# VHH binders against 5'-3' exonuclease (pol), part 7

Target 1, 302 residues: 5'-3' exonuclease (pol), of Buchnera aphidicola subsp. Baizongia pistaciae (q89ad1)
Amino acid sequence: MIIYKKNVNYLLIDGTSYLYRAYYAFLKFKNNFNKPCGAIYGMLNMLRSMLLKYPYSNIVVIFDSPQKTFRNELFIPYKKNRPKMPNDLKEQILPIHHIIKHIGIPIISIPHVEADDIIGTLATKLYKKKYFILISTNDKDLAQLVNIHIHVLIGTSNIVLDESKVKKKYGIIPKLIPDLLGLMGDNSDNIPGVPTVGKKTALILLKTFGSLENIYNNIEKIPKCLIKKAKTIYNNLHTYKKLAFLSQKLATIKTDINVNITTKKIKMLPPCTTEISNFFLHYKFYNWNKLLKQGLWLKNCK

## First folded at step 1 (VHH)

Design s49 (framework vhh_6fv0_2)
Fold by ESMFold2-Fast, scan of step 1:
Structure s49 (fold): chain B 302 residues (1-302), chain A 128 residues (1-128)
Amino acid sequence: as target 1 above (302 residues)
Amino acid sequence: QVQLQESGGGLVQPGGSLRLSCAASGFTFSSYAMYWVRQAPEKGLEWVSTISGSGGSTYYKDSVKGRFTVSRDNAKNTLYLQMNSLKPEDAAQYYCARDEGYYDSSGYYPEDYYFDYRGQGTQVTVSS
């Protein structure tokens, strides 16, 4: 993986997914004033790990917009089932943004645009310039972006997903993940899919017909390829065709949004050691401050 | 319905002080982080300061640290920026701004459309 690490030009961090993981991983972590600071600690711990693991990469953190997106306009219930950010996490967001800036990591957030679409558009623009991109996220839907130059690292796994590993893990090629979600839905984002069509049925249909469009072009042949509850599934596919295509559209990450982000805007800057030290002292991260003063916090490998 | 109204700008000598105010209406003021941003003639928009909804956390552009202090009065729905030891390079139109949510802020790379709402601004001129 040393060779692979040297080949990564850009590391795109799904900042919102990192925040929630950090928050839930360190729920009981409190400072001397009995205030939660677990998300701050966890976020820095995760970012430090990535900085040390990928020392030659330009690291960029991307955050979600809470403003309504084109998906919410297409389907009002989209993501309305997601809980609001806990107050304890909200109070940690400003400290996290400011420490990321002082480390020299660019932060990107665009009103009315989801982080996934920013990531998809940036990765595609960088891919066209022949760069290698690694996307770090908890959102498995980003696997749809995987190609020969774009790889994803999902969750706490140290396994990087290329096209072959995506096919092994999800049973389908990256390009067809939106079609899979169009059929089976995604409860976490309130994407409806087709009633009674789960992952197993959706995979059988996609293996047989190749795409959501081709499934509907061959709808009369569906009862012949299904073993279990074929008549019910056929009837629901016919009845909920518009819902299937809406679900596919909601699940498709945009790679062509109009972003005014230049390569200069996503270039890392030298860290401001004085401000990082002040931050560590404020939050009582004394061991990290000791490592920082020794030049070991940000770079202790090689 | 969201409205932001700045005041307190004016002409000041180098080394002087000004206190800017921003009166907010149309939303639950204490639930939102607030921003001060500025724009000098022929230059882009610059982030100056951020304050959390509770007022418990404050952040500043490096060039203004120790000279500027942001504060808020949630009972009066008012945001303040105390500017001390003003320099010629601080001369700009100052705007009060709001993001819809904390983590939606780019903060460090702001452009006009990165803020949901901003006021009409108040002009600060520093000259002898």
Scores: ipSAE 0.000, ipTM 0.190, lowest interface PAE 14.2, mean pLDDT 79

Design s50 (framework vhh_vobarilizumab_d1)
Fold by ESMFold2-Fast, scan of step 1:
Structure s50 (fold): chain B 302 residues (1-302), chain A 128 residues (1-128)
Amino acid sequence: as target 1 above (302 residues)
Amino acid sequence: EVQLVESGGGLVQPGGSLRLSCAASGFTFSSYAMAWYRQAPGKGRELVAGITSGGSTSYADSVKGRFTISRDNAKNTLYLQMNSLRPEDTAVYYCAREDYDFWSGYSEETYYYGMDVWGQGTLVTVSS
């Protein structure tokens, strides 16, 4: 939507999500030195798409830190089921940072802080200043941040999630997504949830009682509810109460981390066309270099 | 209408093998990630193995190298091949369908929001 796109003040890009997508999309793409450069190409292709679709937005790329976060300290198994970053991808990280900076896009990465918490904190600070923020990500957990000024764009697609669409997709309002995950868990992050409580049961409980806290405040009412396997659910909720609240805490994106970043630091700078050209020649992106020299790689790039 | 039916459980001696099957119906099986869970007496639910719609697999450390998860989309069936069975593997084994996640179409990684459909379970007893 043209009107909607013109109203986006900040486009916050989940850089880690983009990296993995780019890497797997262009896995076999190599330069003349037989070195992998597929993630570099894919990342640039995705970022170019966003620059062309949102030419009036300040685009910011946020990356994960490799260091342990507070979630790893709370629950040692958190995200340990995720594979290590491939060496072929690791070798492309520094070149990707270089080209993003030369394009004029701010990069943010904070030691011991997950990209999600940086995104959540920045979006919340900008929302309080009445800016309109679009978060581009393939990570469904970021939908919990959605409000009247914060929307989620699914990757580089045209699908935008507002509050109504999040409620339609998840069956609950954004602020209750951590409560949903506290009950049902999230296997992708090793968040355990409560045994035998899946999404359908969790949604019934949340619609009936309103929150994870209120479910436990009313736990004695559960065996009397007309819920499938109510007695088994009651027993497991009682037994795994600490695990449910731990799971909720692990699933909750922080919006209050100490990020000393001003709006000036997250404003796009003019592109350095000479450095971008040198980069394209180095990686043998000759067609992109030709378009860059013609002012056509980005239609508004001068 | 959506249902999962497990079979193949039974009594087996330590070091033996079993293959569990899970017959899926009422949904487009090939579009969903699937998993095997188990619950031993007095213990909570444990994820044993998972498989994405694309065929990528993951395993609990306790079963790595011994168990193999696989799927046959033409037969709408999920399998768990269990080798070198131990008394500690004694449990009710549950087939589960991953919650529907529209984000999965964009990444090679699966993002699991717990399991939304469970089978009735099949008992596996490994004799002492």
Scores: ipSAE 0.000, ipTM 0.148, lowest interface PAE 15.5, mean pLDDT 80

Design s51 (framework vhh_gocatamig_d2)
Fold by ESMFold2-Fast, scan of step 1:
Formats: structure tokens, sequence, C-alpha cells
Structure s51 (fold): chain B 302 residues (1-302), chain A 127 residues (1-127)
């Protein structure tokens, strides 16, 4: 089919992105014993939304490893600015994984590997087999993976980014997003970039020279193409060249990780409605249990 | 029915070597990652080593260079070769299979994500 939703073979969910969004959206949500369950509720609410919108897709949830990655080894400050997982979120992790399992959704997490790299590797392998992949995430960095068979859905919204929409939104084509971040940095991941080089300057440089490598091959021409503080920016590009390439490497999603995952392993299994019902009753999700009994929790009859 | 049976545990002196074996049945062995975990008294269960279906391996920092995990798909077995053993390696060692829902690269830090476990084999390192 030409209808985009019908054509999605795999929906890869950025589980860590969903987890933190769920946690902060329902921070005050507690069960009868004053134990936090907001992330459980929020995660299920978001996953249910995706199951209803993409009923023909194989949905896979991917989570970050808590272990240090190759990026932490390359640059010790990488993501060190991110707070540790709150204890009340940590207590919800096992219940979340168990309910996702009972729904029949496969979960992937790999030691020392970030969810982004798992997503990038899976999407690339599936793309080479001519499948259509939708990546659901709020992380702008995943937009670098976008091509004719790989699109990004902004969280649980209706906004889907193809290559032209990435170019309109970010000012640059997907393959150059690591180069953009190499120049401007990314404060959320503690990627330093080049001091004083922001998004506007980085876009001018990339549109003029085409890549981070080509910017440095033409470094002497840089003062002529910059509008404001050209001398300072030129001096910093020259001084922080190694930092720019390190930042680009940190921002580049790996698509070549050795993950021996078969299409059989990432296929959805039938839901275990009895265990889902028991889970809903335990957490007092009575309205969802009512819908589940009516066959409507995983099916939209409207 | 999935079954994992460990063997090879015992008493060994510091600096010695020991090989643990895990015989698996009831599932398509070549499709799944297998792991060795250990639990010392009063401690939580921790990952020692893991091996993906494709043969790639992971190790905890304190055993890297001393322990080697391997698999034999023809024999449905996974092994842990332990060299240069230390008193701190004393624990019950468990063989674990990743779950169908978690994929071959399941969440190694959380034992609850593995769907089947062996009974465990005791390794005591003492003089």
Amino acid sequence: as target 1 above (302 residues)
Amino acid sequence: EVQLVESGGGLVQPGGSLTLSCAASGFTFSDYALAWYRQAPGKKRELVAGIYSGGSTVYMDSVKGRFTISRDNAKNSVYLQMNSLRAEDTAVYYCAKDSEYYGSGSYWDEPGYFDYWGQGTLVTVSS
C-alpha cells in the first residue's frame, strides 16, 4: 500500500526516550502502597498508542545499557552531565519489561551499547532487505538515519520526518547531522563541539563547504564566509580541530554493530491477555482492564 | 521445556583454573545469547560473561583477560574458562538464557530479563 502507516514493516521504539517521558509526565502517580507507577502507566499509554496507530507493524522496544560505551572511553565527560536514573524510576524498570513481554513486544538492550547504535544497526540491516522502518523517538540525533526506507516519528505524535522534512527542520541533510553536531556540540550529551560555533554558523559552514572534513580542507577561506565574530570563530575552528572531529565521532550513530539478531527474534508474539489482566489489576488500571476484557485495549473499534 | 544444567564447579586454590560447562535443551540454541552470572553470599547476582548467538562476547571488568566464554552450537553447550582465580571469585555461578521477548542482546545488568536459569554451581577459591 501507498498509505504510509500500512507500509511500515518495523516500528523501532526508542525505549529510553519513552521511559523518561513517561516518568516525568506521571511523576506523582502512585499505587495503593505509595509506590511510584507513573512510568509504568505512561510507558503503557504510549505503547498502546503505537499499537493502535501501527497495527500491522512489528514493534520493537530498544533500551540503553547502563554500562559505559565506546563514546565514554573516547571522551570521559560524554553524557556525564545526565543525572543518574531516579530510584523510583529504577523500581519500575522490571515491571515495565515484564508487561512489554506479556504484550508480545520484543525488547533489546545490549551491554556497553547505546540504544541509538542498536536502532541504527537494526534499521540499516532491515533497510538492506528492503523493509520500511519507522523510528519513534524524541532524540533529534536519530534523524541522521533517515533515508528512503527509514523515517523518524517524533515520539508518539503524528509528525513523520522523511529526508526532505529533516532538511527543512534541521537546515541540513540527514547524513550531515553528525558534522553539524561536531561543530555546534550537543549540551544534552555533553558533546563539546567548537567553542563559539553555534547552529547558525555551523549551517553556513556546512552549506558552503559540504562536510566537516571539507571545512578543514578550506579553513583559510572561513573568515570570508562568516558574518559575525569571523576572526574569533576562525581561530577557534583552527585551535579546536581535534575536538570538532571527536565531537563528530561522538555524534555519529554506528550502523555496523555486531548484533546477531534474526527477524524471527524481533517478531511480535501473541499477547498473554491473562497476564496483562493480572498486571492491570495489580496496578489498579481498572479502565484498561475493562477494555482488555472487551477486546478493545489492543484494538480500536472507533 | 527449557533446561540449563551447569557442571564443573569445585574448590580451587588462588591462581588456579577451572572450566564451567552448561548443557542446554528445549530451545533452538543457536538463536539465543547465553550468559554466566555469579552470586556471592549477601551480594546481588552479577553478570560475569555473555556470548551472543553470533559468537561476540562481553565480560565484567574484573574478569576481563582472566575468563573466556565460548559456545559449541553442535553440542548445545556454553563454557566459562576461568584462569588466575582469586578469593573474590568465590560464588555460585549460574548459566542463563536470554528471553524470546528481549532479543539476543538482552539487558545484561538485570538478571530478571533472562527467562531461564540453571540450578547453579559453586566455585570456592581458597587455600
Scores: ipSAE 0.000, ipTM 0.165, lowest interface PAE 14.0, mean pLDDT 80

Design s52 (framework vhh_6fv0_2)
Fold by ESMFold2-Fast, scan of step 1:
Structure s52 (fold): chain B 302 residues (1-302), chain A 127 residues (1-127)
Amino acid sequence: as target 1 above (302 residues)
Amino acid sequence: QVQLQESGGGLVQPGGSLRLSCAASGFTFSSYEMYWVRQAPEKGLEWVSTISSSGSTIYYKDSVKGRFTVSRDNAKNTLYLQMNSLKPEDAAQYYCARDLGEYDILTGYSDEWFDPRGQGTQVTVSS
């Protein structure tokens, strides 16, 4: 149990991360439906779990823009290795937005901006106002945002990453995660890093010199550090310096987007139980509709 | 039906100025946050500025801050962008768009996020 659950002012949900997890978790969901609705069911199941666990928090769902982002402009291969959204997931997007709105949860999406950058900017603005923020995501890269007022919850689990747990997991403080990825790359997002520099070597360099910038300020000392294959690593760091800093920039979540995100946009509204009931009946979520009619589906929700 | 129509573009020399306008119809203009976006040849869409429904809260892309001023006239259903000290890198097709940050049943999440944008207005900066 996480003791500070009652003190979470804002719960920022990585909606895109939830969508893909819900889709894959409920691909073979057996029920009395005869329409594709696994992602709808899974998304609602995850959101309901969060509403019940954090009844006093302002919950906000953030989604990716389908349009090209600044990272794609910086590096054309960025995320090009990712498969296209499945058509049966795509057909569920609009219904998911519809039901989330009727539950009273605000949705944020900004053209040409990744959900990560919206989350980073929102969390930073709220942190500066001394609020406590929990970011719910299955994307561990958001751990770079972790500080004393910002924690990351792994999906809908009970595992919360504070600064200490991020250090244990990554071997480095949250703010240096982009530096780590700048060196080692990230194959899942086509972030190249420096050739021959893996996680172990990157951690040794960062623990020795402190940052990517400081590694390059002390590049002449690398052969003297007794790092395995030090000469090869030195040569590659020199040759691929621009690629290392590009990789770091691609891995860095923006926290300074100049976007109109007001407290009104992130305030929960009362649920529209009539519309939620109509939705449940349409998708044949009969057990949830029974709970809704009994006042139990969103029991203990603010 | 939602319609947005941009105007005011043209050819200017570096350091020059232009004022863009966006005429809106088919929706309650005063209820929506609006923004300006641009697209240079062979480049993607780039966000330029956002203005709140009342006009009280405004945000700018860092590279245009201090040079561009966005404003709106809710009585005339018109959005404006005053561009001063224009640079060659400002050359682009400029579009206005309605903020879809809140779910709207009619305009909700779709394949084309900027569905309500108009034809745009071309800004060229050269000597």
Scores: ipSAE 0.000, ipTM 0.117, lowest interface PAE 18.3, mean pLDDT 79

Design s53 (framework vhh_vobarilizumab_d1)
Fold by ESMFold2-Fast, scan of step 1:
Structure s53 (fold): chain B 302 residues (1-302), chain A 126 residues (1-126)
Amino acid sequence: as target 1 above (302 residues)
Amino acid sequence: EVQLVESGGGLVQPGGSLRLSCAASGFTVSSNYMAWYRQAPGKGRELVAGIYSGGSTSYADSVKGRFTISRDNAKNTLYLQMNSLRPEDTAVYYCARGPEYSSGWYEDLTDAFDIWGQGTLVTVSS
């Protein structure tokens, strides 16, 4: 199924993903006080693009919490290889929240809950009410949420991924992405996976057996379906079974967290043009301020 | 200014070794995802090795067991130790600074690598 731009009821923005992309893409941007402002510019540029592309959608920005989550309790090394947020980025966060609020975009962040789990839960609640949801992110993990009413836009691509496009692009259906990561791991999050099992081997196993559970129910058949390193892979799958299921659990986005989020809380409010203008003048975004004064900053010029 | 400068390339015989260096200025390598890419004649850029700020590393299947990525935080320098070199390793090698995100399985953001070195030529020939 294709979800057209006019049919998207809710656009859920992975704010943390956007924040880091904006920061690294615009490191050279500084204001007249020689302070970094690249993340501010980049966030606004990306959000403006989405507002122009999806003018009828309720846009919501979701951010990570710095507090420990249930995944840290399950596996202490989870994400401990990640650095603290750079100070140059950290000092831009309050201005970013301020301008997002004045544009009229709701912001959601919940203590002890990752943005992914908020997105997963919110998208699932909205899907059950028969709304169409588009998730915008750089995180391929969110592709696991894709179904007939939930689609994703990943990276800088203008191509909306439905279930068939996720399967074509990643080699696996959405619901099996946690199983894929359970086998191959994810070094960026310290998700261990199974030693010596990479993406190609994991895809062969999942295409043959259908799920992580079915791989282990048929473990004796593995040497017959793999022609290279079959004995080593078999031995490691057997030895690291608990680690594979832990890795799958760490990679699985929760869709059932208890969040008191109503459709009223995620509805866009009218923009505060005066505050947006003051913000643009402060950061010397003169071209955007000119468009704002003409009523064209949030409108297509053709 | 923000800059990456590679060095250490050259001509080497099959089975030989080289160590590439990448000196960073204007930012800290230990707080960023850093990567080595290569581009062989007539081919696109290929990710060779990466190191996350937390210290975990990744390698292309073609170089696993032969190449080692490392960094010296005090010198703000990235390294690629290349052992058991093969003719197919002949390429221009680039170091690059990439995005590091607070979550999961991310899209390969080669187009979001914002700082690239000038490249250093490695030729493996007898």
Scores: ipSAE 0.000, ipTM 0.348, lowest interface PAE 10.3, mean pLDDT 82

Design s54 (framework vhh_8h5u_2)
Fold by ESMFold2-Fast, scan of step 1:
Structure s54 (fold): chain B 302 residues (1-302), chain A 129 residues (1-129)
Amino acid sequence: as target 1 above (302 residues)
Amino acid sequence: EVQVVESGGGLVQPGGSLRLSCAASGFTFSDSSYAMGWYRQAPGNQHERVAIITSGGSTNYPDSVKGRFTISRDNAKNTGYLQMNSLKSEDTAVYYCAAETSYYDWSGEYLSPDEYDYWGQGTQVTVSS
C-alpha cells in the first residue's frame, strides 16, 4: 500500500533529525566571517529537495523543544547519554528558522514537547480527517506511527515505509515497535529494556504472545517455549517487569498532546523572494540566488 | 563536496588479494553515528551487498564472500576498508562504498542499501587469469 507523491496531502519533516544530518554533512562550511554555516546550507538543500519532489504537499517542519519533556520526568536518565547540541549548530538555528519562514514553510515547536510527539499528534489528527501523510525522518521510532494513511520517508531518500515494509525491516508490525523496545531497550535513548533480552529474543516473544501485556499475562508459559535460555529470560522478565513497562512507555510516541494547530496554520505561504535573495547573498549561496532570480530555485530544471 | 571515494581496485589473478579503501570527505565519522557497506555490480546486474558494518561494529556477509572478505573502518582516518582474499572470477565487478551519518539509528541494525546517504563513484575489480 504505497502513497504516491501526487497523493501526499501533508509532508511532516522531522526538523531536528534534518538539522543534525545537515550539520554533520557540512562541518567544513564557513561564511565570510569564518562562522560555520554548514547546517544552514544542508537544511536548505534537504528542504529544497523535498519541495521539488512533493510540489503539491503542504510541508511542515517540526523541531524539538530544548526544555525537559514528560519522559525526562518519568525517567531521569532518558537521553542523558546523548551529547549536548554543539555550539556551532546552536548558532545556526535562528537563521534556519528565519529562512524557512521566508520560504513559506510553517514551523512548529512546543515547549516541553518532543518533535516526535508533535508529529504523532498532527499525523493522527490529519489521518482522522482522511488526509494522506508522509513523515520525513531518520528516527526509526516514528515507524510505529505507520498505517494506511501515514507512511514514513527515510530522510530525503526514495525509501517509503508502509506497514508491509516496516514489518519486513523491523520484524514486527508498527504498533508493536514500543513493545519491542520495552523488551530490548534502546541504547541511543538510554531506554533500559529487560537485561539479557535482545532483539532476537524480543521478536520471538512478541511473535508468540502478540504484545508486552500478553507476554506478562502468559509469563508462566515462557520456560516451556522454544527460546534459548528460557529459564534465564523468564527470571529477568519477572524481575524487571516494571522496567519493561517503563521502557515501553518511554518508547511510545504520544498522539494525544494538546496541539493548538489548525489546518490554516499548517498551510504553506507564498515565498518572500526578496528576503530569500538577501539570505543567499549574505551566506554566498550565489548559484541558488541566480536560480531564485530566474524563478527556478523551487522548479525542476530539466 | 560531501562524498565518499573508493580506491584500491585493479586487475588480479584468481586466488589473489586486494584491499579497497573508502575515504569520506565533507563529513566526519568520529562525531556521528554511522553504518557503512560495500556493494558490487557486474554488467547487466543490480547491485549486490558484499559487506555491512554497523555503528555498533556488527558485520554481515553473503555466503558468496563469507570467510574471504573482511569489512573494517577507522573512524580517526575517516576511512572504511574491504579486505578481499582468495578472489574468484565471479568477484569481478565495480565495487561501491555506501555510508550513512545517522544520529537516530539503532545500534546493531543493518541498513539496507537504499538507506545510505552517500554512494561512491565505484572502483573496478577484475579477477582474470
Scores: ipSAE 0.000, ipTM 0.167, lowest interface PAE 16.4, mean pLDDT 79

Design s55 (framework vhh_6fv0_2)
Fold by ESMFold2-Fast, scan of step 1:
Structure s55 (fold): chain B 302 residues (1-302), chain A 127 residues (1-127)
Amino acid sequence: as target 1 above (302 residues)
Amino acid sequence: QVQLQESGGGLVQPGGSLRLSCAASGFTFSDYAMYWVRQAPEKGLEWVSTISGSGGSTYYKDSVKGRFTVSRDNAKNTLYLQMNSLKPEDAAQYYCARDQSEWELLYGDESYYFDYRGQGTQVTVSS
């Protein structure tokens, strides 16, 4: 069943997140998929789900740059703990780009820029024009962008994070997530934080002082706080101030990158059904080709 | 390279018990939340359970709550699923999966999002 979501003007897809999810989800299915097309099928299945659920939204797919980003230049260990992209997935990227373009979905990738920063910048520009934006991602860091017009959809699920839901999950409002990560770090991205400051301590400090800047403006008050090991925490905050602000900077999604991204560039184009059909036949997606010829594969797509 | 290997599946009668294991290698096991997911014949993949990297938080599909228990031994890089009071509808191929990020548990316990999955172990409940 197609679920219409009337209020979503733009659906921004975290393409890199979708690629990994699709690759690993379909790699071990023995019946209908082989290794060369698992990510292709999975990506199309996820995108088709989004097209059917949000038929009147402008859908845009954003991919990471393969080049080093400004965060890698600021802190060499940044994201070095992440697994390398498998060669079998790399071989599917070009076909995936080609089919997405034939479906009429815009693709954005900018050299030396992470998908998160493109998403953050685009969502902020659209928000200022009073559009409603849904960001589809499995990346927790994009929750920091959430406001009254920007919500995060967890992958292709039915779970949508608004500001209230983010506050319930993180214990802090979206705009302070970078400050939280500046204090406690983030092992998944190799962000160091301040030694001995964990989530519980960081939340108490942020609820008491309001921001990372205000914590440091009131640092002398920390030994008097009702926090376990307050004197040790004071000493480490003082010693590792530069690491705290570096960690905050690494965790902060840029919303101000100067890119000529207009609403025209992110508008969906009419699908090229002949090229989509040729693609489906090449990869033996016969059921999808049957639906496509009947006008049912993209029936409610804008 | 990340590797996940499940074991412990088999044939049981309704009301019976099985203990599944998953041996993990190629990553720092304690840094990642882990999932159990299953796929029954002619059905899609469904989430069963999640456990945080420390083991301090656990989440379950409503239909298995009270019957299944997920646990982990970080010293042995092993994930477990204790299945009690098994029903015919529990029959499926069971997979061990690694969360994409240790922080994805903050998003909610109603969903699963993983970047790696094992080969699976089959659970059959006799009728």
Scores: ipSAE 0.000, ipTM 0.123, lowest interface PAE 19.0, mean pLDDT 80

Design s56 (framework vhh_gocatamig_d2)
Fold by ESMFold2-Fast, scan of step 1:
Structure s56 (fold): chain B 302 residues (1-302), chain A 127 residues (1-127)
Amino acid sequence: as target 1 above (302 residues)
Amino acid sequence: EVQLVESGGGLVQPGGSLTLSCAASGFTFSSYALAWYRQAPGKKRELVAGITSGGSTVYMDSVKGRFTISRDNAKNSVYLQMNSLRAEDTAVYYCARSEYGDYWEDLSGEYYGMDVWGQGTLVTVSS
């Protein structure tokens, strides 16, 4: 929306989330070239769209570290169920970093830190300085960061999630999303949750007791609730209490990571047109190169 | 019953080397992650290095390339090989066991989830 476009000071892009989306959206595109370039094309198409849509925002792209994070050390099965990155996606990562740099967009990646925790920490630091932040992601878990000055844009859609829209979509306020995942788990990240507690049961418990901590403070009331299989749920909550709190901790995005990043490091630089042109010619993006030479590829990025 | 006993501490000159050993008893050693912490005078306790039962390791930035953590499951022992020692490395070094077995509670140096601690061994780096 126009009101969001005018007020966005920082656009934080979940680069890792977009890499996978771009790869799968443009998988067929590799048939037209000697090397796979679908993720490169898709990432550039999305970044170009964001630059045109948010011309006054400082755009920053954040990527995951390939090294172990504190979550992998806290819970060894964390994300082990995820398929290995395809080789044809992996070989596109370095070219993507190079082109983003030449466009003038800052890139942030910190060894041993997930992109989500970098985003959470930067958004919180900027929010405390009274800036308005838009987080662009395909990852639903980033909705837990939503507040009065932090909003989430889902993928390539026009839908911006504020606090009200998060509550409508997830059935719970942003700050309780880690508690929800602590109960129901998250199969995509191998977060275990509590056995037999799904989303519907978890929402009933959270709406009744308010938080994971308050559920356990009131655990003796559960067998008498109108929850389906209340006695089984009570027994499993009691048995798997440590897993529930571990799952909540794994699902909680850190906002206190020492990122040692200044506002200067997250300001955009003027694009290097020569390097962008060389890149487009290398990947046979001839139409984009024509637009670039006419000053039309990024018309509002000076 | 369940115990961790450190040894190998002492006085060493800057640039020198020491190997710390931690002997475990009273539990299934191969099922647990172990860590080395240190506490310098007037400072908070901090994580130095950790090793999971599968052999995965973590290190604090200031010791990377200088210190090596290892374990010997047959001997129920974990080791910290310390090279290129600096005055800043002077501290009491503690061996600790994760409460959750092969899971770390927090790599920020907080003690939540550590259920067994050794008595500590003093390392002094001075001429």
Scores: ipSAE 0.000, ipTM 0.087, lowest interface PAE 23.6, mean pLDDT 79

